# Designs tried in a protein design chat: VHH binders against Putative methanesulfonate monooxygenase ferredoxin reductase subunit (msmD). Part 2

Target 1, 366 residues: Putative methanesulfonate monooxygenase ferredoxin reductase subunit (msmD), of Methylosulfonomonas methylovora (q9x406)
Amino acid sequence: MTSLARADDLAAAPLARENCAVSVETKSGVFGFDCAPGETLLYAGLRHGLTLPHECATGTCGTCRARVMTGEVDVAWEEAPGAARFKRDKGDVLLCQTRAVGDCVLRVPAEVAAKPARHQIPAYRTGLMENIRRLTGDVISFEVALSAPMDFDAGQFVVVEAPGLEGARAYSMVNFTRSADRIELVVKRKPSGGFGDWLFGATAEGAKVKVFGPLGRATFHADEHKNLLMIAGGSGIAGMMSILASAAEADHFRTRKGYLFFGVRTLADGFYLQEFAQRVVEAQGNLEVTLALSHEDPAGADHPDHPGVKLASGMVHEVAGRAMAGRYDDLIAYVAGPPPMVDGALRTLITQGGLSPSAIRYDKFG

## First folded at step 22 (VHH)

Design s1 (from v5 with A98T)
Fold by OpenDDE, fold request of step 25:
Structure s1 (fold): chain B 366 residues (1-366), chain A 123 residues (1-123)
Amino acid sequence: as target 1 above (366 residues)
Amino acid sequence: QVQLQESGGGLVQAGGSLRLSCTTSGFDFSDYAFSWFRQAPGEEREFVGAISYSGGSTDYRDSVKGRFTISRDNAKNTFYLQMNSLKTEDTAVYYCATSYYDYKWLPRQYDYWGQGTQVTVSS
């Protein structure tokens, strides 16, 4: 049961009557912030500018682990996958699933800064769901018209709360623009239903949603002047599309190379293929796109309908590892997708590719 | 307070062997995975190898496979890096690190670190 990555309910009923003072002990020092009633500790800290550790921000990855040292807290989702091995008696919690009941002190075993060095401070917005489009049998694209413009870096994501659905979900922006009034997102429908099912319903179009972001640190910056390796699985491709858009805007591929590996099960599961073909043409030979098929063998090395898109058999991280052998110089790697895929890719890049840690940026999505 | 302390570093000739130890305190040793990292001058800290919390699985960077072995002793709250057939390129400060349950490959994914021990391999 691929548990729908449940982010914290942005509209959760307040557990406290007033704001709570939160103190966070980190490797970098002690920081303080206020947590609103019903707000998760992670979101509260992030909106105050703290660079708290997180990847999915929705209870799956476990990156936002903390220990409650003093005070009373409430865990919104006790069965969150990221907390599966936590010992409650020790006070371990996920910041993204925990709300303050009173003033509390937390320990976070990470480096933390008081403000982001480069990224925007995330904020709450509202939005309207628009232009819901089916891309494949189980993948849907949709747009959110935001209540206020949002600046974001390519590769970042937002958390969305839909009406009538419990929990929030994380989605990477597909598009890239300055001061965006509209963001494009993509969701993969899971068998367990939930948000994906709702999107197929008649009530989704025009629905008002809550949005929190931008989030994530797996971001593209043209001024780094690096080659780009992008490894994506499933909905992880969304952030890569944004990166490609930003790179195109910056004319990045005039002087740098890009390698995109997109993992899907079968050829029929591929999407954004036309966009890939266009990006390849625009890059004038400096962008390579490979669709990795994990459950099908391609008939040929090239996509039959989309020139410039290559086909390969295997898991996407393995395909990337083979293809990139000896080509890791002056490169930043972006990895996004399901946790097992991301872990596989990280392992490959580190143990085989020999990439430096600073050259690897990743997001884990359910 | 969580503490990790490396020992066993030193000067060794190429082809020689060295065994590093990391002694830990302040946490439940059995619940944590352990890793070794190294940092050469002018380079970033890089993954060397890791062992799972259960000791049932290990992983290594390709350049040290077959030469380095990681083990753990839960009774002593200590884990080890046995380095054989050392090469000059193995010269670095070696760090031990710990992560909750599963080992990871990036430094930022680890919770606690030792102070490091110098390993110098001479030609």
Scores: ipSAE 0.811, ipTM 0.941, lowest interface PAE 0.5, mean pLDDT 91
Fold by ESMFold2, fold request of step 23:
Structure s1 (fold): chain B 366 residues (1-366), chain A 123 residues (1-123)
Amino acid sequence: as target 1 above (366 residues)
Amino acid sequence: QVQLQESGGGLVQAGGSLRLSCTTSGFDFSDYAFSWFRQAPGEEREFVGAISYSGGSTDYRDSVKGRFTISRDNAKNTFYLQMNSLKTEDTAVYYCATSYYDYKWLPRQYDYWGQGTQVTVSS
């Protein structure tokens, strides 16, 4: 239900008709920014360079929780899953689902920085939908030709709003390039999912979309010189594709090891497998890729059509935990996918694997 | 202002027991999950264990499971860590932390922290 609205788009009652001054009281200080009519507090703060807490940015995870201290706000999606347990009569809101009605002050229980080093500041763009391709029966990839170039780090995502559809959706970039003129994204169709249904329809090619980004703090940087653990479920694999592209550009796996675990239900649900097999060949024995099958026992240890891809049965976080025992030296873990998968992976890595917290980067998508 | 204060730390011999308390104020205790973390010198804070807002779910680092027990007393706004069969490797500053509703495994996912209490396990 998040709309990518700016001051020049529209103003609607009860929404503000002018920019509002917003102040956020955080663990690291007080920060101010202007919020445009119809714009969510999260996106306004992020485009001003503030590192406001978020994971999904679309209302499902709850990470952008704040409390309204003074002033009045409009909650765009009161039924948002991320707010299901909030004390709403105490002023608890999701920044990603909340718009200013007038000047307001919120408390954000997090450390927040303004324009820190290595921070890509998000911006609004438009783009044209291109190269829509079906990867499986329920997975489609597409590209967006951007209205202005975007710099992003591998692992980052954008939110996309399609014409005539409710809310924006978060998608990690599949590609990696500097000053990108286009981004490649992937979506898995969900039951009752409007964006996925729209992509499978006849009118999506050539459509104009709104884009906000880059977003996300779970980024890969080859100059950190670390072994990589990548754990992904569903469309969370997209960011791992971007990481692998960046790693390939840097020849990272010549001297470092990589481990990718991709969780799907069955063998038929796997996608990007040819790309993974090629990356395994390019890495010359230093990249291992495992497809974890939650609803199927594989006949053998190797994929029948992509020999460089290993198979295992089980939930992806359990498969990764078993395979990675004793192999966590000098490593950063990247975890991306639905909240239950990410939580399972974080639990496994911390309680069983004993990884240090600073070695774990993650994105929760709902 | 939200406050968490640990107490009960001290010196104990290996194999001994110790009970830590975390007294809280400034928020609705029943809405929050709680966790114990610990930090040895030169190390990052590490997860020890957690208890859900309702008390119906707990989780522990594998190295302490079966030796440590987390509990909560909503009437006293207090959260506990019972540590049995202590080892020298358990020596650390112990911190209590809280997050809204669900417990987490990473320090940066927690809203509020106590000041810490030293636990020293001698051989």
Scores: ipSAE 0.694, ipTM 0.910, lowest interface PAE 1.4, mean pLDDT 88
Fold by OpenDDE, fold request of step 25:
Structure s1 (fold): chain B 366 residues (1-366), chain A 123 residues (1-123)
Amino acid sequence: as target 1 above (366 residues)
Amino acid sequence: QVQLQESGGGLVQAGGSLRLSCTTSGFDFSDYAFSWFRQAPGEEREFVGAISYSGGSTDYRDSVKGRFTISRDNAKNTFYLQMNSLKTEDTAVYYCATSYYDYKWLPRQYDYWGQGTQVTVSS
């Protein structure tokens, strides 16, 4: 009766029982903040006002890389894609996946400020899930009624934690309003995605969620008086919708031009088409919207049901590159979507388009 | 401490060639991608080219394609920018930079930078 030694449940390293003092060594100097038990270092630093580097804030992009110099930490998601190439022995971690077990010192190879220059300091809120609706076969829209109003810039996102689901998820605001009591978010359902499945379940409507934000730096500001290039794939379109809403409110397209390229696989995968058409009309010819189809050839140059929406064949960054040739003057580019798409777009804009780095803003969402 | 140091800059006539070197220390060279950037007076720092951590992939801005080549020597912890057929518009301070594993195209995506080396191309 050989007692099969139960594989010792690698007991999750005990979380801190109290707040931990965290010090981050950056290119701009040394900063300190407190981290609550179970809180990730990134969120703790951000809520204190530090401009720690991040893009997705959820373990995918790798932007919040740091090295643990001293102290004990716990990594919540060891298999996070952003950390896939990290050598554990060197102490490299993602701030967004790391929790303090004790006082600790980390090195962050980035410029960091003590407070944002323009953006709001992110905070924790609670919310109620409401108005869950299907936009396409694999895209869902939902609203979150927030426990407290949130000011945000168009293009920012929040992190949402749902009950019974492990991990935080980043979603860009679709809407734009001052002191928002409600935010509209969009998610693309993935076959292995627990959150997407949960959203279709009966328990999602009315569920209480945790919200952290606003986050992100790919923001629109009308006072910059620039033309807008927007390149989006999948759920990356959410932030662009917010930007369009803000631009419309500011009457931006009265004097400036906008170019939106939205990448989808097929025509049937398109969504927000009516909204696009409306924005095009409102802009009185100064906004062009193109739906790029990567897995289907369009029958015509225009969407059959939405004539204000142009159709093109190809990857969205390629379509944008071709269409924008010679038209990059006085322009800010916004890029959002899956990492490969974003990288493709960045490459195109920089190597072919010749855009300056300051003219490019992006978010990577897996 | 991570250090990157450029060398090989100078004055050259149009049509000439220069080879820049970036010597590195303080990190595992083989785990990093490397890039060259340049900054002309009054302009933003711009991407010139990059090489992956494995050396298997390179990328360049269109204006330097066919003229510039990036290489790396892991044994020497050094990577290079060979510049041929230089033009007056190539005049700038050239910077080397490093990113973890994959190269990127934006300056803010890089972790460490050199101090730069001046390249002047005369007509």
Scores: ipSAE 0.818, ipTM 0.943, lowest interface PAE 0.5, mean pLDDT 91

Design s1 (from v5 with A98T)
Fold by ESMFold2, fold request of step 25:
Order: sequence, then C-alpha cells, then structure tokens
Structure s1 (fold): chain B 366 residues (1-366), chain A 123 residues (1-123)
Amino acid sequence: as target 1 above (366 residues)
Amino acid sequence: QVQLQESGGGLVQAGGSLRLSCTTSGFDFSDYAFSWFRQAPGEEREFVGAISYSGGSTDYRDSVKGRFTISRDNAKNTFYLQMNSLKTEDTAVYYCATSYYDYKWLPRQYDYWGQGTQVTVSS
C-alpha cells in the first residue's frame, strides 16, 4: 500500500504467516527479536529476555505503550482501556495487544535490558484445568496442570488464555513451590467477565488452556530480611498467599513482622480465612491479618470464627494507612488488586506514609 | 526528541517563595500528566505533587499541602510549581516528570524527566 494506516484499511490486517523480525528502539539501545504468528509483541520480546515495559500485560494499564515507526501491525483490542486516548495516525500501540503482520520497527520510551541478572524469562506452556472449586458466591479457585515445570518467585502471576475466549487474563499464583508442575489460581467473577462466566457457566474441568509466565516484579525474597506489608483486594490476595507460603518455608516471621490487609465487601465475602488463621498461629505473634470490610460494620474487632483474624470497617487502603502509622521501618510493601485499590494504596504509602519508592512492589489487575 | 527543562530555582530565605517552571517540547503537552519530584543528597527522588493531563485534579505529599500549588499552561507547553512558606527541609533538586497516564506516584512510573533545578532554603 502507499499508506500504512489508511482509515478504510485499519480493520484487522491479516496475521503473519511466518515469524516476523521486530526491532525496538529504546532509551538504552536497539534490540531485535522474532515474533511468531499470532503472538503479541510484548510476549515475544519478554520470552527473548527483554525487559519491555509492562505491568498488567493485558491491555488495561497502558505501561507497554509504544509507537510503530515502520511496518504493519495488527491491533487485537482497539478499545483497550490503556489505548483509549491513542491517536491512530501517530502509530501508538500497546505492545501487549499488538501482533506483527510483517517486519516492523517500534519506538519504546523506556530503558530496556537483555537478560539482566535475577530475571526469570517467561515462556509459553499449555495446561489442563483441574480441581475447580467455588470459594464464595463469586470467587472460584482452580489448578492448572502444566505441560512443563515452571520456576517462579512468590508474588508472580501468569497470563491465561481460555479456549474460545479472546484475550488473556492475568492471575497471581496462590501456591509456592520450586519447579512447579501445577499452579493454583483464583478468580473473582465480575460483571460481563468472560473468563469467570466460562468457569461458572460450563464445565471447564479438563479443558486445555494456554499459559504465559511467570510475570511480575512484586516478588518476595526472604534474604532481603524486611518486615512485610501486604495490601490486597479481590483476587489480588492470591499473590499474598504465595508470599506467606514462601515466608513460612524460610521461617521469616521468627525475626520479622508481617501485616496483611485484605479488602472485601462484607464478612461473608472473605475467603482463605482458615489459612490466614493458621499462618498467624505459626508466626507466634509476628503476623497480623486484618479483613477490611467496605460494606459492613463488624460487631467486634475479631473474626467470630477465626479469632486470629482482625476486622475493620473501611476501604482497605485507608484501613492499612491508619493501622500502619509509625510502623513502616525496615519494610517492603506488596500491593495487589483492582486498579482503584492499588492506586489508593500507592498514594497513601507515598503521600502520607513517606515510604521509599524502592520499598513498594505492586500488581494491578483488571 | 522529548525535552523537559526546569527553571526558577535558587537561594531563598525560609518563609519565602519561589516559582518553578518546566518547559517542554517533542510531545503533545496536553496529552500528558505532570509531576514534581525532589531529591536531597543521598536520598531517593520523592513525590512532591502531580496534575492530571486534563488539569482537573492535583495531588500533593502531605508535607507540602497548602504551601505548594501545581498548575499547567497548555498554550505555553509549561508546567509550574508555586512554592510558598518555604522551609529548610524543602532544600533539594526539583525535577519535573511526565507520564501519559494519571495516577502515578513512583519515579519509575514516569516516562520523561528534566535535568533538575536546585532549590536552597536558608534559615
């Protein structure tokens, strides 16, 4: 064509029939990688060991924004929230929602490194859906039996593609084990949530799914010897379960403090409460767990069935901010959940709590 | 080439005022949110305040609320920090930074940075 972005031709271009050479021009140099047919530019670059910018990896946050300089691409999700303000004629795209149709060059406004130290390189796997269980009226857990073992750090997530559903969804691992043959995930059903509906509306047991990961930088490492602050909403609690499992393996709470704040609407919406109570007992006074209720005023400060779990009224980031005043010394904060909750927590920790930016690790989902 | 350049820093007596400017080029100013950060020697850059891409909302660290005011002038491609009632603890290099998206408080969440301008508040 004489024009790469003619308006009549901006409908989905044909996907590539063979690997395409992709070049990214970044603040730290130019890097090349092959992108397979149907593969997003983000995942292709990540699996080649490049630290391309991303947070959600699923189109919502916009962190993977780039500009096409030459070549043709296919944008899989034109209405992605992270792209809502893009101008089509300028070539702005989200790497996580863009596929190559030919060789291309993109500009990435970020520092990018190739295979830096302590960098786990994500990979594609398939898996079988197993052990699907409803935890509450709108929360379901499941396991994926992986086609190949996966090493991951506590706090990391994967991206899952279900059969017949367009788009990938990010879920943090609930479990922690090295060289994992299986991962445990939890999802909260949302209005018009296709993956949640797929889990609830038909038997998903035994279905084959695609998995890409591990992803995420909000990771726990016991050898850092830090107190832990964990703030979670919704299915964001999954990564905290993984962190608690890893901390228990390292006997971390023998000498360090932990504070977990889990936001739910009402007492009935709480889950994993038995597991939290057990972790509190194991920590012998060094782990505090609070369930923050946004739509209910609790009768008392202790959970009626799990006395080791405390209750508070309010949005989880506000509850955490009040409880943690004066208690931020020698601490790393882990924040995970829906974007409004994570943003509220980051604002609270920075503007009120005065935490060092390097002491805050987070994942936004949705 | 994206450029941000701070100006207006200098030496001021405690209780005084300064106005910092951040002039920009190489991108569509009205599409971006802006923030001021500051850095004292030996410390990390810390958030001072931010203004949304629309100009409709601002946010500030608690220690500067009521003393500092952030604004933007899209016609001049310029972002401002008005600092009043300055204290010696406000002494730092001040950086302007920009992000395509609102709701950012961490330095690593920002796309482009200026070179910094020194503000020194004497007693």
Scores: ipSAE 0.734, ipTM 0.912, lowest interface PAE 1.4, mean pLDDT 88
Fold by ESMFold2, fold request of step 23:
Structure s1 (fold): chain B 366 residues (1-366), chain A 123 residues (1-123)
Amino acid sequence: as target 1 above (366 residues)
Amino acid sequence: QVQLQESGGGLVQAGGSLRLSCTTSGFDFSDYAFSWFRQAPGEEREFVGAISYSGGSTDYRDSVKGRFTISRDNAKNTFYLQMNSLKTEDTAVYYCATSYYDYKWLPRQYDYWGQGTQVTVSS
């Protein structure tokens, strides 16, 4: 689940009628790609293999910031949170929210490579919405039956565009399988959330959606042979489910330890608890799972209905920091969730935990 | 176009003080957050501390908190690191770095970097 709803209510400049040549000037060279009519500059570059900078890919984080040097572009979401401080007359744009009007040149303040070293090149697919189910009062699971198989790494996400709704939303895959015919996603419903409300509506089942991905670099690879630290809030737990599935497939916990911290408000807000308990049993003592309750003091240290799941009071990054003191040897940390939770976790791991930057992988949805 | 230039490094006795400066050009200084990183031989660059674009918020690695102070002077387009009570463990190349956005702790989150300045703390 993303933490923000997006709306495009401004009339934009006319979109290009044919492909535009886009050039990006980067710290590692100049790269070119074609951008289709109506396509964002970010997705066009990514599908050509360029490793353009991004995190959320949906307008909120600002990581895809660039400056237009020549040519005219169309900015689809002027009020995007990642652009809040832009001085518009300087040509600053977000690649994920910008479309070409004609040929253009942009400056990207990042190292860019012509192809990813490790991950699949993202592509557009369509899919059919299936199996829409409520997991809690405000958490819903759904599947997308893809138009073509997708290979992805555990921890990755896609962006989804629903018919009749403005804007794409980013969701981490819950499942893990090679050459996937379908993906499983989870969303936390917001009071004003258009996509969440659409999912509860009568027309969502069977609807055709557009999917772009796989995206994300916070991925698990069993052949790295590392202990795992997983810190998640909200729908950020989805990627951890995928990581646990991949780890189980590789029998990773036979020789390695795992620690999962899942932040929820109260005990009633926990989900996937049966799945976590099962994974703890399978790991034979090498996987620890803790629910961190930000709005409740638990009666005991163990979940009453799922004994393999521990309980703690506090914000998830603080719970993890206390529990992991002295236990950071030979591990990679995976952090996913709303920006405040991710920032708190990164700060804790770096300033207190002393983890190497290369041992931290994260997805920030917001 | 964008340039960051560190100065003020050198040799200092343990317990002593040193002030690093980072002068900048090619961008609007007041729009950017700044951080100091350091790197000992064979190690990754590590976060030392950061100051927000407004100057109202700072953060530090625990091992330097209370000894190091980060500040900025928007009138001079200059970013500083005051280092007090230096220890031999503080010996490293120090880099200034800048990001358009606040609250970054990882080297890959930063847009532009200086060339580095050597700080050597002798016992």
Scores: ipSAE 0.710, ipTM 0.901, lowest interface PAE 1.6, mean pLDDT 89
Fold by OpenDDE, look of step 22:
Structure s1 (fold): chain B 366 residues (1-366), chain A 123 residues (1-123)
Amino acid sequence: as target 1 above (366 residues)
Amino acid sequence: QVQLQESGGGLVQAGGSLRLSCTTSGFDFSDYAFSWFRQAPGEEREFVGAISYSGGSTDYRDSVKGRFTISRDNAKNTFYLQMNSLKTEDTAVYYCATSYYDYKWLPRQYDYWGQGTQVTVSS
């Protein structure tokens, strides 16, 4: 009767009982803020107005890297992909996955301001999940009715925490409206994704969630008066939809051009196709939309069911690179999707397209 | 304190060669990727090329491919930019930068920078 030694529940390091004072050493100086018990360092800093570096804010991209110089911290997700190469002995952590256990000093190798120059300061809200809709076999859209209106720039995202699910998930707003009391979000279901599975369940509708945002810096502004290049993969299309909505509201395409490349595996994996077609019509020839198929060859150059949507074969960043050759003038590029796709696109835009760094805005979502 | 210091810049005739060096201190050299950027007058800082933390991969902008080569010497905490067949368009202040493990393509993605070294290519 070999007593299977119960794997000792590695007692989660005790969370702080009180607010912790956090000091952040940056290239721009030293900043301070309070971190609530259980709150991540990133969210605490951001809600205080600090422009801490981040992309996904959910442990995947690695952009919110910091070094703990002094103090005790707790890492919520040790296996976070963004921290895969971090050495614990050096004190490297992801701000988005780290909570203060006591007062602590961090070093962040980035320029940081005490307040955003243009963007809204993110805040916590509660929300109700509503209007969950299946778009494809593995893509779901849903709405969140917010406890308080949220102002955001097109291209920004929020982090959502669902009851009973571990971890936060980042989702770009699909819609654009001022003082939004409802936001529309898109989720691509992954085989191991608890949130995606939950959304497909009967309990998600009407569920109360925690929302933090708006986040992200890949934002559209009509007053910049630039042509738009948009490269999206998977759920990255959400932010592009918001940008298109904002652009339409501003009548942007009356005088400017837009190029949207949306990467999917097969034709059947495409979604928002009707919306694309409509936007193309509304833009009166100044918006081009291409669906890039990475795992299927299209039968023709145009979508059979949605006039105005072009089809191409290949990875979306490659398709975009080919199509945009010689057409990079006076534009801002927006890139959103899985990290490998984003990196590929950035490489293409910089090394081949010759775009200025300031003309490239991106979000990486795992 | 992290330090990056460029050297080797100067005046050279078109078709000539220069070798820039970036000497580093204050961090574990082997854990970082390195890149060169350049900035011409009135222009934004642009990516020139990069080398991975392991040295196993490099990347370059198209305009310098075949002419420029980046290498690293871990024993000296130094990495290099060999510039051959220089053109007047290559005139700029050249900056070295470092990022954790992987090289990147945007300046904002890098952790630390050098002060820059002037490269002037005359016709």
Scores: ipSAE 0.823, ipTM 0.929, lowest interface PAE 0.6, mean pLDDT 92

